# VH-VL binders against q9vpl3: the designs that were tried, part 266

Target 1, 224 residues: q9vpl3
Amino acid sequence: RGKINIQRPKAPHYERARVVAVTQPKYPELPKAKSCFKTRAERTQQQQENPYNEIIAREVRNWLDHSRLVAFFHLSSITADDIFRVRVQLHKQNLHLKSYGSKIIEQAVKNTRYEAIVPLFHSNHCIVFSPDPEKTAALLRIVRRVPQMVLLGGIVEETMLSRNQLVAYAQMPGLHAVQAQLVQTLSQAPGHLIQQLQAHQNSFVQVLDVHAKNQMNEETPKST
Key: E = the ipSAE of ESMFold2; O = the ipSAE of OpenDDE; V2 = 0.75 times the mean of E and O plus 0.25 times the DockQ between their complexes.

## First folded at step 9 (VH-VL)

Design D43 (framework fv_anetumab; at its last fold request DockQ between E and O 0.30; V2 from the best seeds 0.66)
Fold by ESMFold2, fold request of step 10:
Structure D43 (fold): chain C 224 residues (1-224), chain A 121 residues (1-121), chain B 111 residues (1-111)
Amino acid sequence: as target 1 above (224 residues)
Amino acid sequence: QVELVQSGAEVKKPGESLKISCKGSGYSFTDYWIGWVRQAPGKGLEWMGIIWPGDSYTRYSPSFQGQVTISADKSISTAYLQWSSLKASDTAMYYCARDEGIYESYYFDYWGQGTLVTVSS
Amino acid sequence: DIALTQPASVSGSPGQSITISCTGTSSDVGGDNYVSWYQQHPGKAPKLMIYEVSNRPSGVSNRFSGSKSGNTASLTISGLQAEDEADYYCSSYTSSSTPYVFGGGTKLTVL
């Protein structure tokens, strides 16, 4: 039982609280404490009728609109301290761990291409948002310590990716790494080098072409 | 160029304390796991533990839990392996290694040169 | 068990292909768990040769290949060269509390 005040000096406590406040969802902190005394149906109904539902849905919509990377996880039971430590490490990488109710997600993505994500939120879950798609590897490296977080899939550059596709994306070299690979191959025999460059360029052009077509489809949906 | 440079060889007596170091360079030290691996003379490799330098979160192998302390000082990009009371059976080569695996992948891509610890009888 | 099973030694002649096995259980090598392979020359640190069953890191010769079937992973070295003489270790995930388990090692001798 080591209950002594010197284990938690005042300065570390307030710094810890400040970080939690910055990265912690504003909702639904209090209802979780109260909801242990209510039925499941009552909690769902009361949460759905919360006057802040549209405000929270706007928050989700804003995250989706401004995040180049979105990752979806199933979340099983985990201590608040463990989640907090992981959230802090993710935040340092510009990765933002959030959780929202399925009804709020449904409201946020209604009449968008992302309506298909709603079923992912019928169980305990969390979402990670980031403007930096290059941080996918960092995300998956940090969450390795959390077996309670099981990757379901994600969105990269407005394209929905399966679990395996997201992991494969995380393994892709960055722009600098791709340029370094091209330099390394320039020292090889001419014919072999040409074939290697063409294959690499084709893969890179395919990634850019998918991105451009997704952006084009987003900007100019065909009407009548 | 990713590099892990370990502290030099140590000769100690049973009961003495020891702290060996592993300095990482050429990469973002707080973005990768660092593990410690033991190799007794003429024997194979044994995983001892792993640390996330960003918050010093550690996981120890059951065989080494309570036997060693793994720590890191992220301000100088250095991980440590520490004994409070050495035993003759601690005589071994000790490697630090970086793990770059993502999701459910675990492997060590870069290794330090090793630190030989000899505990005299 | 606390270690993966590898043959104690394997030998081959220059130019030959050889295979080193790494046998575990359904909780480590089996199932969806990844396997990695390390080469260690005498007096040197281990070097990663294969990760995620069959992937080669940059700078590793394409003479090295990895595969897995059931509870057994295999490292194959084609076109054997004198410099390949070393100890080889496999490693596999077991659980979140023990994410690395190594094989006992295989000494490769090039005749």
Scores: ipSAE 0.690, ipTM 0.856, lowest interface PAE 1.3, mean pLDDT 79
Fold by OpenDDE, fold request of step 10:
Structure D43 (fold): chain C 224 residues (1-224), chain A 121 residues (1-121), chain B 111 residues (1-111)
Amino acid sequence: as target 1 above (224 residues)
Amino acid sequence: QVELVQSGAEVKKPGESLKISCKGSGYSFTDYWIGWVRQAPGKGLEWMGIIWPGDSYTRYSPSFQGQVTISADKSISTAYLQWSSLKASDTAMYYCARDEGIYESYYFDYWGQGTLVTVSS
Amino acid sequence: DIALTQPASVSGSPGQSITISCTGTSSDVGGDNYVSWYQQHPGKAPKLMIYEVSNRPSGVSNRFSGSKSGNTASLTISGLQAEDEADYYCSSYTSSSTPYVFGGGTKLTVL
């Protein structure tokens, strides 16, 4: 009586094996317990479907559509208090400082004429809106208070401007005609603008380094 | 017309306190930075600090940090420079000036007439 | 410390053109376009003559011009007049912590 090897049962006859294989209940794999830790991707996707994000995106679009001046800033390490202070000063000039998430901005400008601004919002950023393009100079004076606000570019009269172009625009006194010409010229070279905007991102790192160095120097107690 | 008018000449002794003034007119005082510049006798111009009169935010030159206080009263369009304790080395002409520059462009387009401060024993 | 170097003195005859140089210690001083020039007569407040390297404020004579090459900014005065005799200071942006740096000044004598 051959010892039934319970550990390695002899493979059943081919026909039996086939029947057993077909009759084996395929238990649906228990849904892998979705680890309570939603992957970063899943979290990002869930955030996109938030009705609240749609509302905010609409708000952003509304600001863009009704503003004649829009300025984009990178925010380095800045305190809430500093932001508040500059916001107050800007508000006195009818300049509205807003901060939105990059995803919200992307959603807001998708398939619009503003889509080109999306690359500017890869980091912490804020936007200043104004109905008055003549306030550009005032804006650029006020932001001096906050070196952590780095100008990236802007939109004036529906025309995208690089950082340098926006500064130049602000420096042009009262010549509506010259401003109009500038806008026309700039409207013809959107590709160059994007390149210039990217260049400013690189320079931004340098500005941050300088700022960081300056802060470190201020914190070094003069060892008397 | 934009004008900055400074207070008159001061003669003080070492250890005394002093506050000099700069009154702006002909423009929106709260919308422009006001700077202070020192000029020692026979010497060059030295930036001391700058103030945003709208909220009195101030930035100082490292050389003058803690040595002077810059302030402003927006209600009367006046900026101030003050010392708690004067030194003989503080003897100089002091100018206030309006900064017209924007963003990274810093320059003074209008200057006060200057205030001569003499500190002698 | 970022410093701007100017010649101590320059001289010229009436009608001549003279140039005053302002050299920064670093190429990063003032960036490409942030140099200003001031004129100061004895006992008077400084007067802005040039801003952003080459721009003239209203009321400043076209005899005054500014340029920059490398780390050296230049003020050129053409058609030199007796009234141009003064001290001239350059200024530049350096950093957010030190947004104003002045040169040592140049005494211009009209001969």
Scores: ipSAE 0.876, ipTM 0.950, lowest interface PAE 0.5, mean pLDDT 87
ESMFold2, look of step 9: ipSAE 0.646; ipTM 0.838
ESMFold2 (binder alone), look of step 9: mean pLDDT 90; pTM 0.930
OpenDDE, look of step 9: ipSAE 0.856; ipTM 0.937
ESMFold2, fold request of step 10: ipSAE 0.679, 0.680; ipTM 0.852, 0.852
ESMFold2 (binder alone), fold request of step 10: mean pLDDT 89, 91, 91; pTM 0.926, 0.940, 0.937
OpenDDE, fold request of step 10: ipSAE 0.863, 0.872; ipTM 0.944, 0.949

Design D44 (framework fv_anetumab; at its last look DockQ between E and O 0.36; V2 from the best seeds 0.51)
Fold by OpenDDE, look of step 9:
Structure D44 (fold): chain C 224 residues (1-224), chain A 121 residues (1-121), chain B 111 residues (1-111)
Amino acid sequence: as target 1 above (224 residues)
Amino acid sequence: QVELVQSGAEVKKPGESLKISCKGSGYSFTDYWIGWVRQAPGKGLEWMGIIYPGDSYTRYSPSFQGQVTISADKSISTAYLQWSSLKASDTAMYYCARDQGIYETYYFDYWGQGTLVTVSS
Amino acid sequence: DIALTQPASVSGSPGQSITISCTGTSSDVGGDNYVSWYQQHPGKAPKLMIYEVSNRPSGVSNRFSGSKSGNTASLTISGLQAEDEADYYCSSYTSSSTWYVFGGGTKLTVL
């Protein structure tokens, strides 16, 4: 009786092999362990309508409604440390740097006057808010040192401005300075007018005096 | 009116330390960048570095990195340029200048009168 | 390193127009509007004459104008006067290791 080689069992008969193949339990593929590393795309898709997102969206809306200055920046490979440093500097000037997800912003501004800003938020971005439009220059001076912060545009006094327009706005003298200049200019105008008026009066009087003197000289009879 | 007033002329020997000053007035000192520019006798202008007095952020030209120190005291609206050890080659006129400093706008709109530094044995 | 090249000297007669060129070695100088011009009289501090290629600060004569073509910026002085005799420096901002670069300067002589 030939020693059954238990290490290399003879292949079963064809029919048996078929039966074994059909009767093998099909185990459902174990769900591939969702790698903890959700791709950025997967993270963006799973942001379903979370009550939390609504709260944040309201916050964003509140910031927009109470800010007279809003500036939008793209962030290009900026470190957290750099952001923090800039945030601190901005805060000292009552400028508030915030970062929100694009979906949150979209939700926040949907059916509002701010809906036009949605296209600005396709990538990593931050927003700076201020109640004071006069802080525009301060903002742009501070962010100057951070090339990773790319100015996209902003809102000043409810008006949307391009990057260039915002820079131009920042270069303008403050409203108070302009007002002061206007007042100064206006205060100088009356003085000049008065001088001109007086000059005309004086000239007229002089002409009359000359005329009077000439008439007196003609009336002196040549006593021959 | 915006004005930058620099400290007086200095005559020093090689190896001595020196600190010169630039005082700003007529504007918010903390909101504008202050640059330092060297001009050797009969030579052109050389940018040395720049400081933002608001937080003392400083940037140096590679040629001057480690050779000088730029600082500011915002409490007295004054910027400083200092050497730990002067060389004869440091003999030059030194200017401080205000940079307008707005995003992607770069020019010096106001200049100090200059400080002449003479280093001779 | 970005370098700005200026002619060493230019001259003109009173009433003439002269142009001083400033040429950058890098495309970065040509692409950006960061060119400024400074006037320096002997023994005096530099004075800003033009910023951002073509803008004049308040108090600067309209005889001074700036332009740029390619990597060359130009300062034009029209109606040349004796008082215009000075050294002129162009400057540009660079995003590299050197934030500010000056040209070598141009001595303007009024004949």
Scores: ipSAE 0.602, ipTM 0.807, lowest interface PAE 0.8, mean pLDDT 86
Fold by ESMFold2, look of step 9:
Structure D44 (fold): chain C 224 residues (1-224), chain A 121 residues (1-121), chain B 111 residues (1-111)
Amino acid sequence: as target 1 above (224 residues)
Amino acid sequence: QVELVQSGAEVKKPGESLKISCKGSGYSFTDYWIGWVRQAPGKGLEWMGIIYPGDSYTRYSPSFQGQVTISADKSISTAYLQWSSLKASDTAMYYCARDQGIYETYYFDYWGQGTLVTVSS
Amino acid sequence: DIALTQPASVSGSPGQSITISCTGTSSDVGGDNYVSWYQQHPGKAPKLMIYEVSNRPSGVSNRFSGSKSGNTASLTISGLQAEDEADYYCSSYTSSSTWYVFGGGTKLTVL
């Protein structure tokens, strides 16, 4: 008797059912007679799965080693079209959206300082890698339109950051922003110049005050 | 150095079309959302919608969905607000503003000077 | 869209402190949500005064401070000056489809 059942797919729409039926071979269930003896195909598949996992784990290690920015997200149910559109926009900013199984992540970060990230991958997730840590703000601006991507935290310059720390990092004024504010003040009308120069001095004091408050409030986020 | 410069005031009749502009400079135009805010004479601020110029992804306030079109031309760093058929109730000051928020924060750090649109018979 | 509630008008004398309230719900003002404040002088574009509840942008006087408690955010102006006379708007996020809601505005009069 030949009741061989490995798969029980649903009957799709007639047009798709015709294509699927033609392309899907049946895989018979072998009788249990020589369990210590495996077919050549089963051995090849097993070997492919094991080496394939290590190849993917090496890929993850390579991304971690060469990315100065890594961001972790919980991923809720989302259409393939929506995630594809986000991936395209991220890619334009040198931000690379990836997803890996939790076992592969465990294998990739085993015996590294990043072992603490493993619990983030127990549920649906995605990871964004980039060599450009200055792109953190761009990442978070793009993700705003995707409520299905919930930020969990990240790694910047080999330092693990919580969600709030990563957001605060993205909002920090850069050297160029401070220089631009000074140039803007000097380029305006003379009467306005005195007022703006005083405002820039207050801005520097404000930045120093935030820094001092963060130092006094140990382990508090830079935000708020 | 960040600057948003809007097109000049407009006087129109009901039923006419109009497209007003907002040119951004001094920053990477395609990397920041640009919002449009309406202020009727003597009234408060109303958010109309927002655009990401990098791919022209738009989001409209429910009150303005289907009433206006927001678009951008990233090659000239310009965002647009457009009506196909103006109404007298469209008389208002219109501001564009750059959204500086990220992830779960939402605020406009730089505003254009405003474009006054007057629609009367 | 639900608007945030602000008093229509507040007033104070030079040198005094005043507080403008902005009341919403746990979904927009309350909890870990952020509020921003804008100042608008007559005939001028709005200017950002406070973001993320309590942060001041560069160029904003330290006389302006922000806070919140429960579902009410507050803008406090100390050492009130004539130039502070303007309209003030609070703003927050409400939902994934409505990124911005503004309060009705508060006219500050310096006596």
Scores: ipSAE 0.528, ipTM 0.770, lowest interface PAE 1.8, mean pLDDT 78
ESMFold2 (binder alone), look of step 9: mean pLDDT 90; pTM 0.934

Design D45 (framework fv_anetumab; at its last look DockQ between E and O 0.35; V2 from the best seeds 0.57)
Fold by ESMFold2, look of step 9:
Structure D45 (fold): chain C 224 residues (1-224), chain A 121 residues (1-121), chain B 111 residues (1-111)
Amino acid sequence: as target 1 above (224 residues)
Amino acid sequence: QVELVQSGAEVKKPGESLKISCKGSGYSFTDYWIGWVRQAPGKGLEWMGIIYPGDSYTRYSPSFQGQVTISADKSISTAYLQWSSLKASDTAMYYCARDQGIYESYYFDYWGQGTLVTVSS
Amino acid sequence: DIALTQPASVSGSPGQSITISCTGTSSDVGGDNYVSWYQQHPGKAPKLMIYEVSNRPSGVSNRFSGSKSGNTASLTISGLQAEDEADYYCSSYTSSSWPYVFGGGTKLTVL
């Protein structure tokens, strides 16, 4: 009630609300009440999650709507100190590293053009948002030192890009608006290929990698 | 115009310490990795290590781990390579170079002029 | 350290095409891994000639081309000129993370 409402009003800044939600570990924990408390906690969690999940989903939706660059990564086990160092370096470039639950991502993209990204969040992940699509090279240069962050793909100027397409975009010279238009042209794939990607959700990243390689390498097919 | 300007040649005796510098200009120094490359007289190029000046994160070649220290001072856009105790086998040309690679790509697009280090008694 | 194998020397006459090889393993040259090539004239710093297997930096002549097949990368110089006489190094990485190595170098002599 007031405790729950106090947490929501006490985070007026978009960035601060995310930090508070991520950074508050529970100490000390109660291991022995798990069976009974877990049933109660799951009912309470359902009640608390509905309004909390929608607020955080709205935050994600706002990031998606106002970011010209969005990059998705699989995140393997990494220490809090190592990820913090990366977050600081990204922030200096106006690149905002965030993590959200899969259910929250699902709510955020529901009834939008980005619903196809939901399978990317079945495992541990993180997302980088930025209003500056020309910072894609800077992002990939910083992330290069973090093998635990595996690039899955991204969104540039509202166009979904595979891993290889995003890397190719980052290497193109020129104004970010011109680069985004060119990448949008490169992302025009045959409709059946897009449907194949959607039908193979668990291998979505690998199919996108093949698609991107085919677009890069279709210049010279080998003779049989 | 990207430039990497290294400190001048050094003549040292075994056991002395040394810190050589590499000053970057014409680009955002903290945004690019800086590598160090060794070339002994008449020999090939050897990668020694790399640093991200933004937070001084470093990685070393296994051959040089513990043998040298790579550091940076981002306030003056300068990277350093240093020895606590030089050996005659440290006689070589030392280059700094900017790494332009992104995501799984590594290559040096701009190189300093080199710093010749001579260690002899 | 010797991680990539290059011939010690290669020679050619002006106007000819020559190829310098760089052989490694599936963990450095092979697969989707990238290779770069550097030219070094005596007493000068190395200069990047090819990156990411086949890309030329701005200002590098299109006489220089790069390719890769299996675990071997190749630098090809067409229309050989006297100014091409130099040492050439390939480079790649030896693992999935962060250190990378140079080949032993190839001295190109223009006859």
Scores: ipSAE 0.555, ipTM 0.792, lowest interface PAE 1.9, mean pLDDT 78
Fold by OpenDDE, look of step 9:
Structure D45 (fold): chain C 224 residues (1-224), chain A 121 residues (1-121), chain B 111 residues (1-111)
Amino acid sequence: as target 1 above (224 residues)
Amino acid sequence: QVELVQSGAEVKKPGESLKISCKGSGYSFTDYWIGWVRQAPGKGLEWMGIIYPGDSYTRYSPSFQGQVTISADKSISTAYLQWSSLKASDTAMYYCARDQGIYESYYFDYWGQGTLVTVSS
Amino acid sequence: DIALTQPASVSGSPGQSITISCTGTSSDVGGDNYVSWYQQHPGKAPKLMIYEVSNRPSGVSNRFSGSKSGNTASLTISGLQAEDEADYYCSSYTSSSWPYVFGGGTKLTVL
């Protein structure tokens, strides 16, 4: 009786092999552990029309409607700590840094005058809101410390501005400063006009006086 | 009127510590970056570093990283430059300057009068 | 290292126009319009003369003008006066980790 090699059992008969193959329990594939790290794509897809999204969309609209300055930034590999630091600094200047999902922004601005901003929100972005357009320079001085915050453009006084236009706007003297300069310029103008008018009058009087003197000299008969 | 006033001339020995000051006035001190510039005798201008007084965020030139410390006290509108241990090679004029630029524009519109630091044995 | 190159010295006679050049070694120097110029008299602090290539601060004479072509920025002083004798430094934004760079300076002599 040949020693049954227990280490290499003979392959079962074909029929037995078929039965074993059919009777093997099909264990459901263990659900792939949802990696705690939802891909950005997965995060974007799961934003189903949640009543919560509507609330946030309304909030975004409210910010847009009550802000005279809105700036859009792309965020490139910025840390949470860096964002926090910038947020705090901006807040001190009454500048409000907010971050919203692209879908929320789309929902918020759909069929509004702000619909043109949707293409700016293809990646990680933040928005800075302010009621004061004069804070544009302050904003740009603060964000310069964070190269990861890339200025894309903004809205000032309901006007959409490119990056370059926004920078140019920030470099302009404030409205009050311009007004003050205008007032100063205008206040100087009358003085100059008065001086010119007086100069003409004085010159005219001088010419008349010379004429009068010349006439008096011609009427003095040479007493031969 | 915007003005930056620096501390007076310093004469020190090698190994001594030093802190010089730059006081800003006539503007919102916390809203503008302040920079420090070194000028060795007969040499050109060298950037050392910059600070945002609003939160004391500081950046250094690679050449000066670890060599000096830049700080600010916003309560008295003053920026500082300090050495822990002076070297003879630190002998130079030091200027503070206000950065007027925004975003990627960098230029200094107001300068301090300078502080002469002499380090000699 | 990103560097700005200036001529060591330039000279001119009173009433002439002179130009000081500032050339970057890389396209990353100067960005599109971020060159500034400073005037420094002996024993005095630098003074801003031009910012963003061609803008003059308040109080700076219209005799000073700035331009840029390619990687070279230029400061032009028209109607040269004795008081213009000074060292002139260009500065530019750099896209590197450190955004500030000075040129080596140019000594302007009025003959």
Scores: ipSAE 0.718, ipTM 0.871, lowest interface PAE 0.7, mean pLDDT 86
ESMFold2 (binder alone), look of step 9: mean pLDDT 90; pTM 0.933

